# Designs tried in a protein design chat: miniprotein binders against q9f7q9. Part 2

Target 1, 364 residues: q9f7q9
Amino acid sequence: MSKKIYIGAMTGTSHDAIDISFLSIGTKIHLEYFHSIKFPKSLRLKVKKLIENNESSLSDLGTINKEIGFLFSKSINEAIGFSKIKKSSIECVAISGQTIRHEINKRFPFSMQIGDPNIVAKETGLLVVSDFRNMHIALGGEGAPLVPEFHNQLFYKARNPRIILNIGGISNYSFVKNRNDIWGTDVGPGNAILDAYCSDFLQIPFDKNGAIAAKGKVDHIELGRLLQNNFFKRKCPKSTGKELFNIKILSKKFLKKKAEDILCTLVEFSAKSIINSIHKNGHNNCDIVICGGGAHNKYLVKRISEMASNDIVLSSDLGHDVFAIESMAFAWMGYKRVSNEALIVQTSSKNVKGLLGSITKSKL

## First folded at step 1 (miniprotein)

Design hb3c
Fold by ESMFold2-Fast, scan of step 3:
Structure hb3c (fold): chain B 364 residues (1-364), chain A 81 residues (1-81)
Amino acid sequence: as target 1 above (364 residues)
Amino acid sequence: MTDEEVKELKELAEWIREYLEEAKRSGDEEKLEEVKEIADFLRELLDEAKEHGSPEQIKKLEEEARKLEQEAKRLLEELKQ
């Protein structure tokens, strides 16, 4: 009998790609196929400007929502073709959408992802699961991070507490000590500002291995200023996004410095944000498992290791592709939604359970 | 607070003063807003530093930060006309 397959499709930050994971879920979770498809530069720039400017006409917003929907559709169909997996074995595709705004500390908290799931359902012919974050918020959560329960499923090991550190555009970590205890938090910037500087000022997508940053010197004045952001004073668990951590947070004087010094300072900002969060939460003396695109920034990993009192490994050292973990999490959440199984939502007071994700089917 | 930290605060104050002079010459509202924001940030750092720093050095830097912020605000109001 054929295995049931669940697809997760999300925007990756390290390569500005759409990452697509195909999972089978039985007695254990198995990654059947993983594929990354390049996010078109023109469309990525439209999204970036939307996030940075925090404004758009409704007409433009509606149009880009459809464009992102078609991009997900094309990417999913291409990945299915490359996978050689029979479409009839696919139960659903869960899509992250493209986050353009995330605001929690206000009277009406919300999170906004674009990428019309109706287009995805029509173009793929699959059941689509989308919009995980707004139900998470409605239930008293922060809408992010969504991965801690999946990290627990994938990385729990008896008598071996672990920190699962995901370095995406924003960095987040999960504390995995007991199978039934779900805890995770966003900690601050990951690669988002680093990659934005590279694309805007150097016309390269990212600093490969952190080689440019490694040649520079930290600007301690700018670093000190950046670390005083009010987000770092908030209690965990908490969430953030690129609406707060983007290139506009940098001072104009700092941007006049050598590229090596700017990137060195931004690596230090991410590394110190991560380690300070782990230490302030008392999660010392646990193995740190690094995943996400930041795992391939060797200089960033080196700086984290130098500041940490913890042993560091990559998720790839444990048999899990560092780029696949987040899209695997979406596939798993899609599986939970179509199975009508609740996910755990962290709140300020007590964890609650809820059904996360909206289901869309085409008329056909 | 270490001597190195006090040196960094003095360097930040010096940088803000230089940037304010540049903003004055250009009449740039955006630069003046940045001066105001960074002067506010310096004040926050100095409030934290009071717990660990030299009282005399901190007092002088606080006075400088206040003057820089007030000058930026004054210039912004003049530009509004």
Scores: ipSAE 0.000, ipTM 0.127, lowest interface PAE 21.1, mean pLDDT 83
ESMFold2 (binder alone), alone request of step 1: mean pLDDT 76; pTM 0.682

Design hb4b
Amino acid sequence: MSPEELKEIEKKVEELERRLKETGDPEALLEEIYKLWEEAERLQKEGSPEELEKVLEELFRLIEEAEKHGDPEKLKEKIEELKRKVEELKKE
ESMFold2 (binder alone), alone request of step 1: mean pLDDT 61; pTM 0.444

Design hb4c
Amino acid sequence: MSPEELREIEKKLEELERRVQEAIKNGDPETLEDAKFEIEWLKLELYEVQREGSPEELEKLEKEAKRLEQELERAIKEGDPEKVREAKEKLEELKRKIEELKKE
ESMFold2 (binder alone), alone request of step 1: mean pLDDT 71; pTM 0.442

Design hb4d
Fold by ESMFold2-Fast, scan of step 3:
Structure hb4d (fold): chain B 364 residues (1-364), chain A 104 residues (1-104)
Amino acid sequence: as target 1 above (364 residues)
Amino acid sequence: MTPEQLQEILDKAKELLEKARELAKAGDPEKAKELLEYAEWLLELAREIAEKGSPEVLEEVLKLAEFLLEIAKELLEKGDPETAKKLLEEARKILEEVKKLLEE
């Protein structure tokens, strides 16, 4: 009587965590269990250096790839233990890996996620699905966002077009109007720069509820400069990453300001880039559903609501945990891959279909 | 971006240029260079925003870019030819683009 279970494991975008979702898939998608495990601070610092620095040794890259693989393995095994789900009912685990580079606007576009799937397959004993982004790119896509088709599955409602706004380290949104019309884009910064500033300068992991930012004043000069990044001039659908949106884009003069003003400005940067993207794409007449860790930044949500003319709700108001959606998407993509079913890949000209994800097994 | 915010950008660029000129004369060329680079970024930002439908703002950008050009010439005279040449090239680009937009 046990249902077939599909696991999705991903690095959290608003907190340094591994988020793990257990899905059963029948007529409807059901979240059977959700578990979040803290990312070790020492390993997080190593990853941050890989993302922010142009040069790193290949030996360091290889070592950290194995360390992230063991972190995923331990986290998945812990989650299975807490879930009380029978391991025999688990069909696969899909892993996001940890993105360290995402470079699309160049002659040879690529995306690089680390977390060795061989370690995960060996340590869990499960079939592992990984590396969704490079096949997406090979088929003419941007490699991100991967969630729009899953958002369509969860949030489609007849006569109710919606924007599903995921505020992670990077913000992305899906436009959900018709079943099987798949459209989504990265917007720009979410929480990545906010959290990096908090960690680097304030020795805290993040600004809880945006309480520090709420006390500050926007630096409109720095905000205007940041909003002129060439990424914002590109046509949608488009993608980006933390290699572009990180602490190094901030001016030295701006970093001399008080913490409240810096965080206030960074919240405004995320909020304005989101609303500008929605308006530029002609989606300004749709209700907005917010998910991802940024949904818990009350000041950021308030600023988005003040700029938007439309109703704003959280995915939790619709019965879906804001932290679970992205790991659920990976579980669902794992299900599609092991079922040998194609996903829709958005390109610059027309959508194509393809099998996304590489399969790794340690045993027959 | 609102017309008020665009005016704030222009006002800030002017402030930075005036301060950079004074610092260059007072013997702090390193800080003068930092302020000139910042002013250049703000002028390019204002030009891009005003590119269509804002001739008055483009005229102010033109005026401030000419001011940047004059300060860059003063830095060249003081014996920093590499930084000065770079700033001269950037200022001339802004001037050429703004003139094109105002005339076309």
Scores: ipSAE 0.000, ipTM 0.115, lowest interface PAE 22.8, mean pLDDT 81
ESMFold2 (binder alone), alone request of step 1: mean pLDDT 66; pTM 0.565

Design mn1
Amino acid sequence: MSDPEQLREALEKIWELAYELGLEVYVTVEGDTVRIEITHNGKTVRIEVEGDTVKIEITAPSEEALKEFLERLKELAEKYEE
ESMFold2 (binder alone), alone request of step 1: mean pLDDT 60; pTM 0.413

Design mn2
Amino acid sequence: MTDKETLERIYDEVFELAWEMGYDVYVEIDGNKLTVTVEKDGRKLEVTVEGNKLTIKVELDSPEEAEKFAKELEEIAKKLEE
ESMFold2 (binder alone), alone request of step 1: mean pLDDT 64; pTM 0.494

Design mn3
Amino acid sequence: MSDPEQLREALEKIWELAYELGLEVYVTVEGDTVRIEITHDGKTVRIEVEGDTVKIEITGVSEEALKEFLERLKELAEKYEE
ESMFold2 (binder alone), alone request of step 1: mean pLDDT 63; pTM 0.456

Design mn4
Amino acid sequence: MSDPEQLEEALREALEKIWELAYELGLEVEVYVTVEGDTVRIEITIEHNGKTVTIRIEVEGDTVKIEITVEAPSEEALRKALEEFLERLKELAEKYEE
ESMFold2 (binder alone), alone request of step 1: mean pLDDT 57; pTM 0.453

Design pg1
Fold by ESMFold2-Fast, scan of step 3:
Structure pg1 (fold): chain B 364 residues (1-364), chain A 80 residues (1-80)
Amino acid sequence: as target 1 above (364 residues)
Amino acid sequence: MKTVTVLIEHNGKTVEIEVEVSDPEQLREALEKIWELAYELGLEVYVTVEGDTVRIVILEGDPSEEARKLAEELLKELEE
């Protein structure tokens, strides 16, 4: 019998790429194929402008939404071609979209992902699942992080509680202690400010291995100022985004320092945000599994290790590619949605269950 | 073979089941099936494994007598 395949496609965790995972799901989750496709530079700049600016025209928003839809479509079709997987075996594709806003602490909380699912359904011929975050918010959640339940599925081990730390643009972690008890939170910045500084001031995409940061010295005055942000005073579980943690939070005086010192300080900011959150939540006696693009920043991983009272490993040490996990999570959420199975939504009071994701199809 | 004690707890009442497991992988798969069944039945459950004891705490939902019996029967059938 041929296996049913579920595809997850996402942006934002592999240094300006679209990551695509193909899962088969039975008693165990199996990654059948993983493919990463570069995000075109011209489109990246348009997206960056949407994320960093207070205002953009509705016409630009509509146009870029369609462009991202075509990018997902092309990338998915390309990945299917290289996978050697029969298209008839594919049940759905779940897309993350490209997040341009995530604003929760307001009267009408919302999250905006672009990438028109109608274009994706039309161009791929597949059933598309999208917009997981707004139903999560509607049910009383914060729309992020979405990965804790998947982390529980993938990393639960009896009598071995774990922290699964995803270092993307924003850092988040899942506390995996009990098979059916879901807990996760955003903790603050991951790579977003580091990568923005590298792009804007050094004309490089990121600090490879944290080599530049490793040569610098921490600016303790700027670090102290950054750590006083009101986000860090909020109770967990909580969420945030690049609208809060971006290059604009840095002081003009700090930006006059040498690149090594700026990057060193930003690494320390991310590392301390992570460790302080773990300690504040009482999770300081658990092993830490690191995934996401930040796992490849050796200096950041070193700083986290030096501050932690926990054993630290990479998800790759456990057989799971650090870049694949988030796209795998989307594939699994697509599977749950098309199976009409509820996901657990963390709220400020009680966890609830809900069907996350909107279904779009171009044919019966 | 290991004897595993499964405790199903709700509102101060505990149902205790002893299951002989020849393969630890069977227990993990059984717990996954129970988790799936709990979600299908509209139950929010908290599962912990401490030594040879599995504790299933029903936190939310209306755990009908049928839902508890189905979870107990699933564990018992996996024994055989």
Scores: ipSAE 0.000, ipTM 0.088, lowest interface PAE 24.8, mean pLDDT 82
ESMFold2 (binder alone), alone request of step 1: mean pLDDT 63; pTM 0.463

## First folded at step 2 (miniprotein)

Design ac2
Amino acid sequence: MSEKKYTLTVRVSDPEQLREILEKIWELAYELGLEVYVTVEGDTATITFTLEVEDEEQLEKLLKELRKLPGVLKVERVKE
ESMFold2 (binder alone), alone request of step 2: mean pLDDT 70; pTM 0.616

Design fe1
Fold by ESMFold2-Fast, scan of step 3:
Structure fe1 (fold): chain B 364 residues (1-364), chain A 80 residues (1-80)
Amino acid sequence: as target 1 above (364 residues)
Amino acid sequence: MSTYKITFETDDPETLERIYDQVFEMAWELGLDVYVEIDGNTLRVTIHLPSREEADRFIERVQELSQEYGFQVRVTITEE
């Protein structure tokens, strides 16, 4: 009669960490414990080079795959120690891996996450669930987003259609109206360009609370140019990444402006991208729940709120830590996989059902 | 191989987590074969090296971090 616990471990992009959630699942989903461990800087730089380079040695790839596996293992074992949760109550750990490639819209689409699940299974002694994205792709999906069904489970409310807005490096949202209708899309930039500007030009990791941006004024000429990007003309559901939304899209003339004005304009770019997408899809009469690292950018949240038609709340106002949602989603997907329950996969034509995730264990 | 077991104690779990993160990163960056675990307000470090100098380096760094965060850390070292 002890609670069954499901662990999700995810590499966060916005706060330089591995996020680990411990869920119990009954009539309600409960976050029993949340832990974050710092991503080692040297390993993060190796991963960055894999992502940015068109080619790398197979030896380097194999070595880094093992190093990420050990990082996940160490982080999970640390989190278990801090949690005071009995290891015998843990049913599985679901790991995101570290994505180094995601290539869709080609004859043989694929997604590549590193972090050897065999190492994780051996070092933790737990059943490991990994590689959710490639089965999603095999079933006709884009490998992303994986969170909309979890958002539906966590945030559905009868007679209250909701938008669950995740502001990561890229912004994405789930439209939650009915329990059986799973729908989500990428929107455009979140924090990626903001954080890149801060890192590259100001030597700070991010604009804390949006305090610098709040002192500036919008460059409406640059904003208008940025909003004309062809991605915004595509129909939803759609996906994008940091390969499109990065510092290189900014004009050289704009980069000569004051930091306050640049950051103010980039906040407005993210906010307008979000609200324009919601309006274009006809979802503008829905309440918005904000999660992800962008929820901590108070100025960005304020700008979104000023443009929104309905009430805005943070997921933390509803009892769910804004940083924990994605790792909670992985824990929940691990639960579904070990329970032999199908997840809904959104495709270009129709939603289908499938078992997502590969199981690895070192013992009976 | 001699192993050195270092135990660090503090009264603040949040401060302990910050210290632990720095110790973990330092061990990783230095390529040291060390095992770090935490239990309540206690941080335990086991070093699988025949070197007192490496143990002393860890102690020094943790004490620096404890001073930075405004806490005193008690240290115990045992050779196994």
Scores: ipSAE 0.000, ipTM 0.354, lowest interface PAE 12.8, mean pLDDT 84
ESMFold2 (binder alone), alone request of step 2: mean pLDDT 69; pTM 0.560

Design fe2
Amino acid sequence: MSTYKITFETDDPETLERIYDQVFEMAWELGLDVYVEITTDGNTVTLRVTIHLPSREEADRFIERVQELSQEYGFQVRVTITEE
ESMFold2 (binder alone), alone request of step 2: mean pLDDT 67; pTM 0.560

Design fe3
Fold by ESMFold2-Fast, scan of step 3:
Structure fe3 (fold): chain B 364 residues (1-364), chain A 96 residues (1-96)
Amino acid sequence: as target 1 above (364 residues)
Amino acid sequence: MSTYVILFETDDPETLERIYDQVFEMAWELGLDVYVEIDGNTLVVIIHLPSREEADRFIERVQELSQEYGFQVIVTELSDPEELRKLAEELLKEYE
């Protein structure tokens, strides 16, 4: 029979992009095609304003929700066109949405992603799977990270325990030791604060290779203050978002320093957060596989390597594109949802199983 | 309906990235389907335009950017879907 295709569309871990993966899933998971499209600057700035501000109008939120829906739709349709994959072979598209809020440590925990799936379903004509995080939360999970089970599918190897470290805007890692034992946690900041500083103060999207940061000096006073954040005192597994780790956490005095010193300090903040989490969880003796956009920040990778007692490689060294893995995970989760197969949800007590994702379709 | 291939040439790689961002933003504002790629010192844009009026509007904006940033621009109209397929496949090869 013809090969079934599952699409995942993720706000990218590299350079403000939409990353789109096309998977075939049989006895093995195969990446058939990968496409990346830039996030429009005007829309990116609107999203950043929503994330950084405690208050915004509901009208603005509603409008931007529709705009993000059209961005996903356009990106998916472009990817399908260039892939030359027959549309009839596509079973679904799973979308990450754009996270605006993630608030877990409260009586009524929630996570909010925008990107209207009704627009995506109508504009693509495909079955859409969205909103994986709120069912995860309803079942007792933290809504993030969602990738650990996929990391087990992709990276498990008998007698070779490893850490799969995803450095996105937020850093998270999966501990892959047993085939069916799922464990992962958010760590803290990845690139989000680094990229926000570059955009806001330097008018560049990011620090290429960490070249600017590499010229600077760490501000140990600001670093110490940042590492005292209550999030780092919480036990793993745990989750966080850009509503916590954004430019607003930086002191006014620190922001008056040289760009090189600010970026150097923010690299150190991300690197120390990562290594401290790995050490606290007792994972010191496991190899680290790095993926996500942060894998291309050579100075950040260098700092992690210098702090680590672990052997470190990039996922690309293992044949897996560092930018593709998260969108592949969403494609796989879409496959699970349309197959009516449960995903494993980590809770504070025990893992449970549930159907994650809401289905939207515009036609029979 | 026509497909256009637009080539932007400059000896400044940083300028290419700025042009990339502006071209992509222009296409987004106009609701147009576009593929944008940096190939050495050349920014390659493949754009699908539903009407001549939309094509003229887009090309005019590109010429304005050419004067502002001091780059060379070459515009080619493609009406053959097979030519588009060959160009898209060649460009996408770099992501494989």
Scores: ipSAE 0.000, ipTM 0.307, lowest interface PAE 14.7, mean pLDDT 83
ESMFold2 (binder alone), alone request of step 2: mean pLDDT 69; pTM 0.585

Design fe4
Amino acid sequence: MSDETVEIRFEVSDPEQLREILEKIWELAYELGLEVYVTVEGDTLRIEITLPSEEALKEFLERLKELAEKYGFKVEVKVEE
ESMFold2 (binder alone), alone request of step 2: mean pLDDT 67; pTM 0.611

Design fe5
Amino acid sequence: MSTVVILFEVSDPEQLREILEKIWELAYELGLEVYVTVEGDTLVIIITLPSEEALKEFLERLKELAEKYGFKVIVKELSDPEELRKLAEELLKEYE
ESMFold2 (binder alone), alone request of step 2: mean pLDDT 63; pTM 0.548

Design fe6
Fold by ESMFold2-Fast, scan of step 3:
Structure fe6 (fold): chain B 364 residues (1-364), chain A 98 residues (1-98)
Amino acid sequence: as target 1 above (364 residues)
Amino acid sequence: MGDKSIVVLFETDDKETLERIYDEVFELAWEMGYDVYVEIDGNKLVVIVELDSPEEAEKFAKELEEIAKKLGAKVIVKELSDPEELRKLAEELLKEYE
């Protein structure tokens, strides 16, 4: 009998790739294969325009939704080909979609991910699981982060509470203390503003190792202004997105400074947002495990380490690829959905259980 | 932050109108090169602008009044010179008018 395989395909707000994880799930979770495929720059710019503009053509939205669906399809099929995994052993693919809106503090809260699951189901021939966030919101959750329960499955250790810090475009962390309880929150910006500045002003995709930022000086006036955002006053658990944390929050005076100073300040903004959140929540005495793309920004990791009283390791030091964790989480959530097993949803009052994700099939 | 700041409070019961004001104010500030902090709380929108001069502050306030008039929202303008006083006033205005 072959192993059952669950695929997760994920793209982030400041992410240059579609990350695809293949999981087998039994008594233990195994990453069987991991593959990253570059997100095309032209399509990424179309997505950026949708995120930054309040009004968008419905025709443009519909078209880009289909384009992202084909990108996921192509990427998934390519990954299956490289994996050497038999397609017949694949139970489902869970897709993150591309988030273009995430609006929670309003009368009718919603989250919008694009990437048509009908295209993905048709082109891959697989059962597709999508749209995890809107049911999370309907049940009283923030719609994000979705990873805390998966972090508990992967990183729980008896009598050793841990923080699992994911530095994507947005930073989030899970507090892993009890096997049966979950707790997680978005904390603020990760790499989204850093990468946007590099792309828009320096014509590079990101600041490799934080080398440019490391040469600069923090602008404490701009930093103070950025840290005064109302999001940081909200009680955890909470969520945010790129519609709030993007280059348009940066002042014109600040943007006239040298690139080294701008990037240094933005690293400090992300690092302080992370550590302030951890400390305000009383989690300043447990180990921090860092994952996500920000784990490779050596200067950012250094700044977090200098501000933290915690012992810090990378998820790779524990045997888990820093880039794979989020796509693994989606694969696992797909597994939960097709198994008809509820996920835990954190609310402001009491955690509830719910079935997250919509199923799309193109054939019997 | 600079030492010249303007708080503009927008009020409307139409959430879509509030979001449209948010976007127009943010785009205008970006085009004019002004430092802006924008906060939504319920049916209120607070715009805080850091400006180099009183003349620029008056000009920007006029543009914001025109946006409010176009979209049918109520607007209140207050000038503060200190960023900490600015934050306190913005919080008081949002709570008072909730």
Scores: ipSAE 0.000, ipTM 0.114, lowest interface PAE 22.1, mean pLDDT 82
ESMFold2 (binder alone), alone request of step 2: mean pLDDT 71; pTM 0.634

Design fe7
Amino acid sequence: MSTVLIVTDDPETIYDQVFEMAWELGLYVTIDGNTLIVHLPSREEFIERVQELSQEYGFQVIELSDPEELRKLAEELLKE
ESMFold2 (binder alone), alone request of step 2: mean pLDDT 63; pTM 0.437

Design fe8
Amino acid sequence: MSTYVILFETDDPETLERIYDQVFEMAWELGLDVYVEIDGNTLRVIIVLPSREEADRFIERVQELSQEYGFQVIVTELSDPEELRKLAEELLKEYE
ESMFold2 (binder alone), alone request of step 2: mean pLDDT 68; pTM 0.549

Design fe9
Amino acid sequence: MSTYVILFETDDPETLERIYDQVFEMAWELGLDVYVEIDGNTLVVIIHLPSREEADRFIERVQELSQEYGFQVIVVEGLSPEELRKLAEELLKEYE
ESMFold2 (binder alone), alone request of step 2: mean pLDDT 67; pTM 0.553

Design t3a
Amino acid sequence: MSDEQVQRLIDEATELMNRAEQYAREGDPETARELFDQAHELLSEVQEIAERLGDPELLERAKQLMEEARELIDRVEQIYEE
ESMFold2 (binder alone), alone request of step 2: mean pLDDT 76; pTM 0.681

Design t3b
Amino acid sequence: MSDELLERAKQLMEEARELIDRVEQIAERLGDPELIKEATELFDQAHELLSEAQEYAREGDPETARELIDEAREILSRVQEIYEE
ESMFold2 (binder alone), alone request of step 2: mean pLDDT 76; pTM 0.672

Design t3d
Fold by ESMFold2-Fast, scan of step 3:
Structure t3d (fold): chain B 364 residues (1-364), chain A 82 residues (1-82)
Amino acid sequence: as target 1 above (364 residues)
Amino acid sequence: MDPEEIEELIQKVEQLLERLEEAARTGDPEELEDVLFEAEWLLLELYEAAKELGDPELIEKARKLLQEAERLLKEVEQLIKE
C-alpha cells in the first residue's frame, strides 16, 4: 500500500534516449509517468569509442563517468519537473548506468557501468541506487538479464505460461509460469546490428517498421555462418552484449550486398536466434509477449510470429508501453533495495536471494 | 510532430546557439556546461523530428544547425578547463 514513488532511469539504445519511469507500488504496480530524454550526440560518440576500443585513457573514463552522471541528473530533474510529482514523495532513483564492458566468460567476471551515482545523488538530492550487475555476478549470476523477476511480477497469469521477450540491442526473454519460479536468459542480437548498419551505411538511426528489410531476400549462407557463433552453443541462462553482436561479425562479401538484403538477413538472424533459443530450452507452445524497441519493427515481429507456434502480442496490447518496461524494472529494483527485500539471482546451479544495488546519499 | 511545434523547436535551437556563443565569451565553465547539454539534447530532438516528418527542407535546416552546434561544441570544449 505504498503511496511512495520510485524512479528508474535507463539508457535506451535504439532511440538514443534516457528512459525514465515513475512507479507507485501498492497492491498493484502502477506506472505514474514515463518520460524519454534524448541522449546528446557528442557524449554518445564518446561512449561509443569506450565500448569499441580495447584500450582507453583512465582519465577519459573518469571524465566520461562524471559527464554521464550529470546527464542522468539533468534528465531525472527534468522528468520530475514534467511529471508534476512532488519531490518529497520520491523514495529513490535507480539508475542503470551506461554499460561499457560486460565480461562473464572468464576467471574474474565483471560488468562496468558508468554514471557517477555521487553526482546523481548531489544534483537530484535523492537517494540513488546503482550497480545492480556486479552484486548479481558476485552471487553467481551472469549480471544480465535483470528483468525476469520484474516480468514475473508484471506479467504472471495463472495457468497461462508466458514468454516475455525484450527486443533491445540484445534480445532476452523471461519464462513466466509460476510465482517465484524466476528464469530468464539473453538469446542473441536484437536491434544492435540492424541499427549499427542503418547508422553506419544508410545514415538513418534504424529501419522504421522494418520497411527496408521487408523488400529484401535472406542470404542463407551468411545467416548460417552467423548462427554458428559459439555463443549459441552455450547453455542458458547466459548473457551477452554489443561487444560480440556488432557490425564486425558480418563478412566483407555480405556487406557488398543491397541494403534491403542485408537488413532482411539481419532481421532473420535476430528472429531465428530468438525462436531457436525458445525451442532449445523447451519453451515452445507458450504465448509470447514482445516489448522493447524491436516491438515496433513490424517486419521483425511478423517473422517471429511466422516461426512461433503460439500467439504473439505486444506488451502495449496488455496496457504496458513497450519502451517503458526496462526503466520500470529499474524503478522496481530500487524499491526492493530501499525496502531491504532480496531479489532472486539465477545461477548455473540454483536460484539464490540477495540484495542488489549500491545506495548513495548526499544528505540525510 | 506538428509544423507549429517544429517551428518552435527551430526557434529554441537558434536562441540556444546564440546563448552558447555568449557563454563561450563569458568563460563561465558551469554555465557553458549547462548550455552545452541543453544544446545537444534540443538539436537531437529537432533532427529526429525533421526526419520523422520526411521534410527535405526541414531535414537540411536541422542538419545545418547540428553541424553549427558540433563546430561550437568543439570550440568551447577547448575553452573548458577543470
Scores: ipSAE 0.000, ipTM 0.128, lowest interface PAE 20.8, mean pLDDT 82
ESMFold2 (binder alone), alone request of step 2: mean pLDDT 72; pTM 0.595

